# VH-VL binders against q9h9l3: the designs that were tried, part 233

Target 1, 176 residues: q9h9l3
Amino acid sequence: PRKMVAIDCEMVGTGPKGHVSSLARCSIVNYNGDVLYDEYILPPCHIVDYRTRWSGIRKQHMVNATPFKIARGQILKILTGKIVVGHAIHNDFKALQYFHPKSLTRDTSHIPPLNRKADCPENATMSLKHLTKKLLNRDIQVGKSGHSSVEDAQATMELYKLVEVEWEEHLARNPP

## First folded at step 13 (VH-VL)

Design C2 (framework fv_amlenetug)
Fold by OpenDDE, second read of step 14:
Structure C2 (fold): chain C 176 residues (1-176), chain A 120 residues (1-120), chain B 108 residues (1-108)
Amino acid sequence: as target 1 above (176 residues)
Amino acid sequence: EVQLLESGGGLVQTGGSLRLSCAASGFTFSDYAMTWVRQAPGKGLEWVSAISGEGDSTDYAESVEGRFTISRDNSQNTLYLQMNSLRAEDTAVYYCAKDRITIFGPFDYWGQGTLVTVSS
Amino acid sequence: EIVLTQSPGTLSLSPGERATLSCRASQSVSSDYLAWYQQKPGQAPRLLIYDASSRATGIPDRFSGSGSGTDFTLTISRLEPEDFAVYYCQQYDESPYTFGQGTKVEIK
């Protein structure tokens, strides 16, 4: 089977109204939770809203941040050919301006067996925080200092591992 | 001036294959993702497939995945769509479109399209 | 997938009148990743609006986009004869990047 990695990104608001979600941090972990990548990233456009309470991003983090184009190249080298696990991962790919193949993507926000295991409606979209608490008995995204993308990526990978066998079999029978 | 010119369309039998091409000019081809969008006669628009600027990432609509392959030759400024196992419902005008910023769209430039007709 | 439903199916108006086109999404479209296109018979689509409210290059200011979440609107403040065409909305928030079924703006 293909190698597997988990990704989580933090975004800030850019554009005239700050509605554009621009990549400001990206974390990638391997199957064992080891950090393969974790960098602050400088958006190509002016940051209007740091969204600190959620992103954890502050202005000081952007001083030595990796330029977006450089970071994107580094990240894509890691993701290419891998099965990529994430939560609501379309947002991460959007911010990366990168389109990973659907057949190699695993979104823990859209895995019915995972929701079932957490005693949640199978068709509901549950938060990473909720699933992590229910299934891993672990608190993430605690406090008001913002999220840790490394922590979130690790939690996402661990959640997926709980249903990996079942879900991979399902996908084999029902290719996307 | 940005120009996109599709070619390769025509009549093909069900189960047959066809390869479409899109010649691009007027911009740095490799800097932009490219997309195929099709339109059945008298119907709306349907996203088909997309490819990143460097060709290292691709995606497909469920209706064509496993049958169609998108590719590009940046040295020739050309986008391709290899269509295999064609079905009647694949009949459409196929447009190549330039992505404005991201691989996801929107599409700021379109070709005039090439007609693909699949018959039994 | 995100289903986009446009209304009305056909809008019959006279030159000089205001046109209001609706695009409703089956789920929220994040970051306002919603575009509007114009298509005339025998022609390829043309980008009008992107990011819900940003006007594409060369598009007259009589075209404007608004909305967020699940409800988006394209407004043509004062119809010109060349504006009679089919209009499509499209989301690029989530794959597949779906289009609405289109609204035809025709001359009364």
Scores: ipSAE 0.006, ipTM 0.544, lowest interface PAE 11.2, mean pLDDT 92
Fold by ESMFold2-Fast, scan of step 13:
Structure C2 (fold): chain C 176 residues (1-176), chain A 120 residues (1-120), chain B 108 residues (1-108)
Amino acid sequence: as target 1 above (176 residues)
Amino acid sequence: EVQLLESGGGLVQTGGSLRLSCAASGFTFSDYAMTWVRQAPGKGLEWVSAISGEGDSTDYAESVEGRFTISRDNSQNTLYLQMNSLRAEDTAVYYCAKDRITIFGPFDYWGQGTLVTVSS
Amino acid sequence: EIVLTQSPGTLSLSPGERATLSCRASQSVSSDYLAWYQQKPGQAPRLLIYDASSRATGIPDRFSGSGSGTDFTLTISRLEPEDFAVYYCQQYDESPYTFGQGTKVEIK
């Protein structure tokens, strides 16, 4: 079977008024939730807004952070050829400037059976925090100090595992 | 000013091959993802394929996957689309287009298009 | 894939009138990653609106976009003769990129 990983990225604001989202941290976990990658990443552009309340990124994290081009190469080596699970994963791929095959992508914000299990409308986009609380009875993204991308990646993998068998069967019958 | 110029279109037999080129100028080519979008005569727009700025990542519409290959030569500011195993339903004007952002954005500049006609 | 449905298919109006074009998505489009293009006969498409409501460079202010989630609108406040064309919406939230089938704005 093809190997599976889960990813979660933290972005900071760059560009005019800090409206551009630039990669500042990436965490990747394996099927069991073990950390394969977790690094702070230095954007090539000036950071205007650290978005610390959500990202957890502070100036101190940038001191020895891996430059974007090097980090991207490392991350793509891990993702290439694997099934990649994420939540609203298009944002992560955008930050990585990377096209991952749709057939190998699993977005827990767009899996109708997962929403069904959470008693949510099948085609609604539910937050990772909501789905994790509803289905795993676990609170993530707690407090005002920022999110843990490791915690988010682990939660995302566990959520996917709840629907993995039925969703993989659906995708085999209905390839994207 | 940004300019995109397609070439390589023409009449080809079912099962044949054709390579399209898109010459780009007026922007830093390697910083932007590029895409091919086609339009069958009298029909709407259909996205075909995209390639990252560095050329290390590609994406395809299901209808062309395995038959078409997108590539680029950043040293010559040129985008390519190699089309194999052509079918009648591949008949369309093929447009080269530039991503507005760097990747995963809308397409801010388009070429004039090149007509590909596939017949038996 | 996200299916975009445009309505009406054809809109017959006179110069000076207001045009309102609809684009409905089969599922929610995140972060308003929706664009509108104009295509005149024999020409390539031209980007009008991106991120649902941001006007592209050089586009007259009579063109405006609005909406979020699954329901998007392109408005042309006062049609000029050069505005009679086909208009396409496009989502870039997820692969594959998809376009609506188009709305033709024609002279009454």
Scores: ipSAE 0.491, ipTM 0.803, lowest interface PAE 2.1, mean pLDDT 91

Design C20 (framework fv_amlenetug)
Fold by ESMFold2-Fast, scan of step 13:
Structure C20 (fold): chain C 176 residues (1-176), chain A 120 residues (1-120), chain B 108 residues (1-108)
Amino acid sequence: as target 1 above (176 residues)
Amino acid sequence: EVQLLESGGGLVQTGGSLRLSCAASGFTFSDYAMTWVRQAPGKGLEWVSAISGEGDETDYADSVEGRFTISRDNSQNTLYLQMNSLRAEDTAVYYCAKDRITIFGPFDYWGQGTLVTVSS
Amino acid sequence: EIVLTQSPGTLSLSPGERATLSCRASQSVSSDYLAWYQQKPGQAPRLLIYDASSRATGIPDRFSGSGSGTDFTLTISRLEPEDFAVYYCQQYDESPYTFGQGTKVEIK
């Protein structure tokens, strides 16, 4: 079937009270976890809230960041026509201002078999950190001073691989 | 007006479990990070856990990591704290609090608190 | 982890006096990421100051915050009877987010 990639984006707060999530970093890895893309991205709007605790973004990262329009073009070239894996991936697509086909989208926050393997309620949204610890026995987002989107994309791909055969069969029988 | 109302506290035996709830109103719940802060009787404030507005990012104090799980239901404007393997040291008033903007801390609004007592 | 140490532990003053409360961090905190809270017996904490020096909504101007790096101060000019309470500082520069142990401001 199609080639598969995993994506993780970091967003900063723009707009009134920093409530708008604007893309500030994007990492994309291939099926084996090799990095295809990893850039800091400069939003077109003033950054009100860096959200550094989760995003890991600081003012210094914005100095040489790729402007949003250019970064978006590069990212969409990588994603188009591929199966894209992410965690709560609707947030990433919204920040990219992009609609990826549901048939080619895999969201590890909404895969019931994955939650079942983690001994979690099938319909709950569990964090990437929790699922990775439970299923891969690996601690990610360590240090609590911001996340590595590369690390998160790699973990997301590995989580999907645990249910890939089962979930692809389910999707083939029950197309979205 | 912003209101936060905790519930679910009570007496539980060592090793037991409790689930706390916090009902939020008066603001767009999904736009704000939420947190749990506890206070043992006669002691100071201790941060317990935080969750992002969308619920996809969480954080925990080392003392509760692996035992407590924070979650939220944005369709019901409700924050949860699932507490497992409870210890006597977990005895405290648990406060639900709202982040002032979109990151953890400072907390501009607090609930009234709910008492959790863990005894052997 | 950033440890916050408040001093004094107890401050005994009369109404009308000036209160000066200290909060010291074990390592540098951005002056934009320190808050002060007031807590009265049986009540939840109330945010007074955020970003080291900005007053929260509805907080009287007799409350002021200052400082940067590792040394922060909360000042209450002309104590009112309702100001006798416990005060906590909190840093939100780094996770885990930590509070000081509190300073009790009590009537002499």
Scores: ipSAE 0.070, ipTM 0.692, lowest interface PAE 5.5, mean pLDDT 89

Design C21 (framework fv_amlenetug)
Fold by ESMFold2-Fast, scan of step 13:
Formats: structure tokens, C-alpha cells, sequence
Structure C21 (fold): chain C 176 residues (1-176), chain A 120 residues (1-120), chain B 108 residues (1-108)
């Protein structure tokens, strides 16, 4: 299989009024959906808003969380040199304070063939939940207790695999 | 309070090299990604390169990839752009700019720019 | 690469009039990650608006931003003499960072 991973991060609110998004969990899975990394991460700044409804992060998860600097180093070792798949992945890269090469980045929120298969406008940004329901007939991000970043990363990889052959061919003809 | 001061611009021949510097003050330099944006005479803004706060990851516009190298010295609060294999098309005012957030944000502070002229 | 297209290329108006500037993206910009800059001749760009609608510190309230997805607008409610300049939109949703080609607001 290709050296390809999928990533999903959860963020909490820090800074004035909790408006800054700081990394609080990261999950990385391989091509087959096996977990390579899944850790709670302690932001360097005071958490103002856990955003629990979406992030699933609670105060107890911070007790043994990996400090941001250490976690970032571990994560970057996994991502370096690999094709990284994510959904709205720019948000994950922002939280990681990381530039990943454009040629090795795959964002399932911006793949026209994927939207086409879901009967959605090609240039629209569709949610991971919507695409997963339409194309995999699976419900993710269910309930009010927050999202599972492992589940989201696994769904993201499966979505990409649906268009992998045609999208890789497109990228070979039209390099980013 | 935040200040960015570029230096190193000048006249250089095609195929030559030049190194630009940007001295930063008034903020915790290592917490913010930094970028270089250029503007050719009479034209618009073109992003050139960016570097993370720690300096361990970088990004480049396709037009400069392999020719330019962005780097930083956080102990000296200085950003650099090493420009090699210069072309006439690289003629521009080069601006140093600071990310507003930490990375992948808009640029809240800009230096005054330094002119690079590439001629034969 | 997200391509940003600004219109009109030039907007000729008088002080006191309203200016409306458009920026269209080739694909949806997530989370309103769009900024507007003002540039005067011989000067560096100045950040006016970020996150599509938030005014940067020190920017007068006559400047406002709106829009989402692919269509964004910068509005200057009542032009002052110092507002005649070139305006650029910029997306920071994904790499590479891209700017629009600019809209020149000039005196009629």
C-alpha cells in the first residue's frame, strides 16, 4: 500500500473569550484504518472553553495528556514524507502549527469527484458527517458527547479510497 | 509596537544569489509563523514562502521552490530568505510579514519592504 | 490552489460615496478564512478585515466585510480622502496562500 495516513484533530478554546483553537487530541490511522497515534494533548495556554459538544474533550482528559511540544514532535515524525489525508485538513495543520507539502496533502472537503459521487455541488465544502452518510451509509459524530477523532480519521481514509485512483491520476496530470 | 525591518535588497545579475533579512521586535518571535510576500513593479501581491514558529517546517510558492530557502534564527529574532538562481521575473519589492494567529492566518504586520532588481 | 478574482478592477468614486468591492473564490473558503488589505503607493499592505467580517485593530468602522463560501465583499460606507488605494483579498484556508489581483479605488 502507499505510505498514506489519515488524521483528525480535536481543538479546545484558549485565549481571549476562548476564540483561539488549540490542539487537544490527535488521531492518525494508516491506509487500512489501524490506529498509529491517538493521544490527548495539553495546550500550553489555559483552556477557557472545552467545546465538549464537538471536541469530546473534558477536564479529566487533560490529567495525563501529552504536552503540546512533545505531541507535535511525535505527530510530525509520523506525517513527514507521507501522503496525509484529512477533512478540512488545513484546520488540523493550523492546530499543529505545521506546513505539510501540497503535493502530499489530500483534503476530502475539496475533492470534486468525491462531491460528485455524493450528488453534491463539486465546489462546495461538505461536512465529513454528510459525505460519510451518503457514500459509506454510516452515521458518525452521533449524539451530544462530542466527536471521536479516531472514527473521523477512519471515515476520512475510507472516503478517500473511493476516489483514490481517479484523483491520483488527476494530480499526476495536474500537479498542485 | 510590533516592528519588522527588511534588509539585503539590491541589484543582482541573472543567475546570481542574494540573502534578505527581516529583524523582528515587539512580540514573541518563535510563537508565530513568518512569511515573505513579493510585489513586482506595477503588479499585485504574490506569496513567496512561509516558515513555522519553531522553524522546523516550511512552505514555498511553486515559482520559487528549489531556488529559495526560508529560515529563521529565533535567538536573534531574525527571518531570512536565501534566493539562488535569480531570474528577471524575481524582480520585486519583498515584504516580511507576521501571521496574526500562529500559522495559516492573515498577516497583521508587514515590514516596509526591500527592493530586489534582477538584470543581466 | 484557490484562485481569488476581484471585481471591479477599478472603482472610480468621489469622497462621501459608498464603495463595494467583490472577491470570488474558485472553491469554497472554509470558516471564513478571508482577509482584506489596503495598500497605498510606496507603502506596505495594511490588514483591514480578517475572518471575512472582523475589523483589525485601529481600523475605522466605515470598513466592513461580509460573505462566506465563494463570495466575499468589502464595503467602505463613506469614502474619506485617505481611503483611495488598492485593496486586496487573501485566503488563508489552505496552502498556498493566495491573493486577489486587486481593486483600485480612485478619485473620479
Amino acid sequence: as target 1 above (176 residues)
Amino acid sequence: EVQLLESGGGLVQTGGSLRLSCAASGFTFSDYAMTWVRQAPGKGLEWVSAISGEGDTTDYADSVEGRFTISRDNSQNTLYLQMNSLRAEDTAVYYCAKDRITIFGPFDYWGQGTLVTVSS
Amino acid sequence: EIVLTQSPGTLSLSPGERATLSCRASQSVSSDYLAWYQQKPGQAPRLLIYDASSRATGIPDRFSGSGSGTDFTLTISRLEPEDFAVYYCQQYDESPYTFGQGTKVEIK
Scores: ipSAE 0.485, ipTM 0.834, lowest interface PAE 2.7, mean pLDDT 91

Design C22 (framework fv_amlenetug)
Fold by ESMFold2-Fast, scan of step 13:
Structure C22 (fold): chain C 176 residues (1-176), chain A 120 residues (1-120), chain B 108 residues (1-108)
Amino acid sequence: as target 1 above (176 residues)
Amino acid sequence: EVQLLESGGGLVQTGGSLRLSCAASGFTFSDYAMTWVRQAPGKGLEWVSAISGEGDNTDYADSVEGRFTISRDNSQNTLYLQMNSLRAEDTAVYYCAKDRITIFGPFDYWGQGTLVTVSS
Amino acid sequence: EIVLTQSPGTLSLSPGERATLSCRASQSVSSDYLAWYQQKPGQAPRLLIYDASSRATGIPDRFSGSGSGTDFTLTISRLEPEDFAVYYCQQYDESPYTFGQGTKVEIK
């Protein structure tokens, strides 16, 4: 039996012209949507661009943020050995500097049955906002204050639950 | 300047083992994921394995999972690939390469490669 | 896994001509996480382009990349003698990392 969690991360811009995406917040929820982890994270490099419109990160959030190496250790302890659900999850794994086994990874941006239920092309990458609106009849990522990674992680888990039985059966027949 | 130098390649029998090394210099080694990419004679590039900057996390191509082990010694700026249960299909030049960003990026610097020949 | 298919397999051109190389992905590559490499005989690959269109350090401006989603292009605006090589595309959008089979640019 494997436990399942959903993750969503927020990134800020570091490096030349803010082009490097560095982890600045991570939220992890369990199967029922309860928060297991939600912390602001201080990148090891100078923040050039907070990307506040999307990330919701502001300078105030960095004052007592958990240093990256410490936060990463905490997060990896939660993810290791579990089925991890995310949306465009490779971006979260990049920010965490973490390789999660493909057999235990579920990316709601690349699950053909989920797109099919939303009347979208099966091989297209649909936004979390679009899929959540079409399939859960909920508006997320609303307004100009940035995204809530908790809200996004919860929506991602609920989206996966819609296709879980079908997709797990598919993966059992066609191991990744 | 960034430099990567592979060593340890050679001739080995099917079922045998080899350990490859890659000596890195010119950058903060522990800040970057490192990867092994191989190229069979006259063929294209195939990713083999990657390891995170701290060495606490690894990834493998399906074709080598369970047979190869990637590791690193950050105190010596050295990347390793332990190759067990070698098959004829593992015959290739093995390159070590540095991730451009930290992890899951393109590979901005490559070593010269070391040839591994597996025969029966 | 994302399968990358390059075309043509071989381009036979003369110095001074324009080269256009294609890379097609079996599924959408998000955030333009696609790179191009150049490989000369007996040498390691060299990164040319990353994030579909950004030139790597030291790469001449005659090299340019474009495209998004499933269709990507590498363009060499005016071939120099040193540009005759094999070119590979690579995606780093998801594990496993995958490369195209290569396009050989050879002298006509």
Scores: ipSAE 0.219, ipTM 0.750, lowest interface PAE 4.7, mean pLDDT 90

Design C23 (framework fv_amlenetug)
Fold by ESMFold2-Fast, scan of step 13:
Structure C23 (fold): chain C 176 residues (1-176), chain A 120 residues (1-120), chain B 108 residues (1-108)
Amino acid sequence: as target 1 above (176 residues)
Amino acid sequence: EVQLLESGGGLVQTGGSLRLSCAASGFTFSDYAMTWVRQAPGKGLEWVSAISGEGESTDYADSVEGRFTISRDNSQNTLYLQMNSLRAEDTAVYYCAKDRITIFGPFDYWGQGTLVTVSS
Amino acid sequence: EIVLTQSPGTLSLSPGERATLSCRASQSVSSDYLAWYQQKPGQAPRLLIYDASSRATGIPDRFSGSGSGTDFTLTISRLEPEDFAVYYCQQYDESPYTFGQGTKVEIK
């Protein structure tokens, strides 16, 4: 298989007034969209705000969730040395408390050819939901029960594949 | 009190190597990401590299990636920067600095800096 | 990468006056992940402001930060002699961490 994965994380609010974003779920898929990792993750700090409307996380998901330190170790073993695709992926890396090399990072919120295909301004930051609807004719993040990080990771990989050849050639000539 | 002390700077020829050290005290070293920031004579600040608290992940500026390696020894409370294939444009004062939060924060404490001069 | 542009490059003022320093980002900085540092000749930078508006420990209340998105400001309400220095903004929203080019506050 290719040495490329896509990731999407869900965060809950911890700390004062729930303003700190802490990792509560992580999904990783391979190039073909098969799930390599999908676990609920227990933050080390008290959860103040589950942010359920967006995260899909509820108190019940925390009962056998993997502790952050253990989950982080598992996730980093999957990501290390691979090209990692995500949407606004810096938020996922912050939640993981992890530095991933920029040469191996692909952020579908910052790929000008992808926006061009969607008839959007090349330098705009478009949502994953909008790009997926426009380019893949698929509705994601529907309803009020929260987002599916598996669905988001799969959509992100499929979006990247639409511009992969063009963008990898660009990056080879113009390293980040 | 938090204290960071850099050492290892000096004169080196183009293409040479040098290793910088930063001795940390006054905080739980392994809980915080550490960074190197440099400043060329008369110029502004440029971030060089960062390492997570337990040393599990690292990050580098494009200008140094592949040439510099950041590492840490948490048993000795010491941060390192191994600099290989040095270029004249690497001439700068190198500061080590501590993340304010744990990782991905601003830098709340800085060392005094150590001067690296690269000449042909 | 996020490019930070500071203005003015040099600000010539007298003690007692107000200093207003600007930092503009090439793209939106999320959650106000922007800091300000002070640097005096021969010294390491000192953290003044983090999260756009929070004062770091030990920093006098004459220093204040404001702004969000792409436009940020550092204000020194009444310059003291020790405030004449170079000031840098820094974003920590995305890798690579980037600094502005600096604004020098000098005695008129």
Scores: ipSAE 0.487, ipTM 0.835, lowest interface PAE 2.8, mean pLDDT 92

Design C24 (framework fv_amlenetug)
Fold by ESMFold2-Fast, scan of step 13:
Structure C24 (fold): chain C 176 residues (1-176), chain A 120 residues (1-120), chain B 108 residues (1-108)
Amino acid sequence: as target 1 above (176 residues)
Amino acid sequence: EVQLLESGGGLVQTGGSLRLSCAASGFTFSDYAMTWVRQAPGKGLEWVSAISGEGYSTDYADSVEGRFTISRDNSQNTLYLQMNSLRAEDTAVYYCAKDRITIFGPFDYWGQGTLVTVSS
Amino acid sequence: EIVLTQSPGTLSLSPGERATLSCRASQSVSSDYLAWYQQKPGQAPRLLIYDASSRATGIPDRFSGSGSGTDFTLTISRLEPEDFAVYYCQQYDESPYTFGQGTKVEIK
């Protein structure tokens, strides 16, 4: 559906000892996996820890990065009024400093039918990497050079599509 | 210093409406998310609703979704909670509170609270 | 939603004693997004601890927080008369924000 997008964000460490997670990249894909948005984002605070092994962010990516306030406006315009799919998506919304309606949010880390299809306990929290390998037979987040937020957003959309009909029917009968 | 002052509480019949206000001072109001938290007599704390600093983004507890509307007027440094279709279960002291960081943080400053009593 | 369960429900102690309060989460709280509040009768809650272990401004050093994941603890090393109150934990990792049911620290 045209009203559905998937998102994945990468964060870097700011603040004391780099313990604050600040948005440094955001990727948004449509229902078919086409990229709608993919930008490096410059945090307003000094970057203490790039967390490169996980984020894939390096100093070179910050040179032409979009300032946080501008990037946030662009991203929110895409997300507002749409069903937004993500994995542990609360972390992405936190980095964006944005509340998205629960009725329009789909978190692939909290969908019991998805865990059931992966032969995992329904109440367990499984990583995106694990679910993607089990259900899509694909390896994502490979190596130690950092993750691709585009790859993660695409995988997240495909995972949701596996349970979309069942889960949307469940939500229609049991509104959040 | 940071000050938050709630008003608008009172006695209302089931099915009725009330609008609560929270006047804020001592900080840059538009930079911080604001929250309503309630506490029923003799009970614990329950989060009700939150609004982002610029006012475009809102969130609600399931128990009030569709009945309550949070809003803010940054030019007047005032937070609002419009409460419709009130139930006996909505009886509580309502606190406004300021996010510690900007959004999704704990609440570092609270108002004194305003009592809402819903009777049948 | 993340459900927070506090124990004990009531803790009866004398001034000078150590108080240890527990807060358990139904699922892991990431990045230590866990706060503790103190509430006295007729008053608004007061933030004591944030990020599981960071003391809020103006809070005496007898208050300390610890823990991560699903198990968190608030410790009051030597109770003062003004510390007899109700204490709440709160997670701000994900929406909806949730509070524990409270632990009442009362005088023996």
Scores: ipSAE 0.374, ipTM 0.811, lowest interface PAE 3.6, mean pLDDT 91

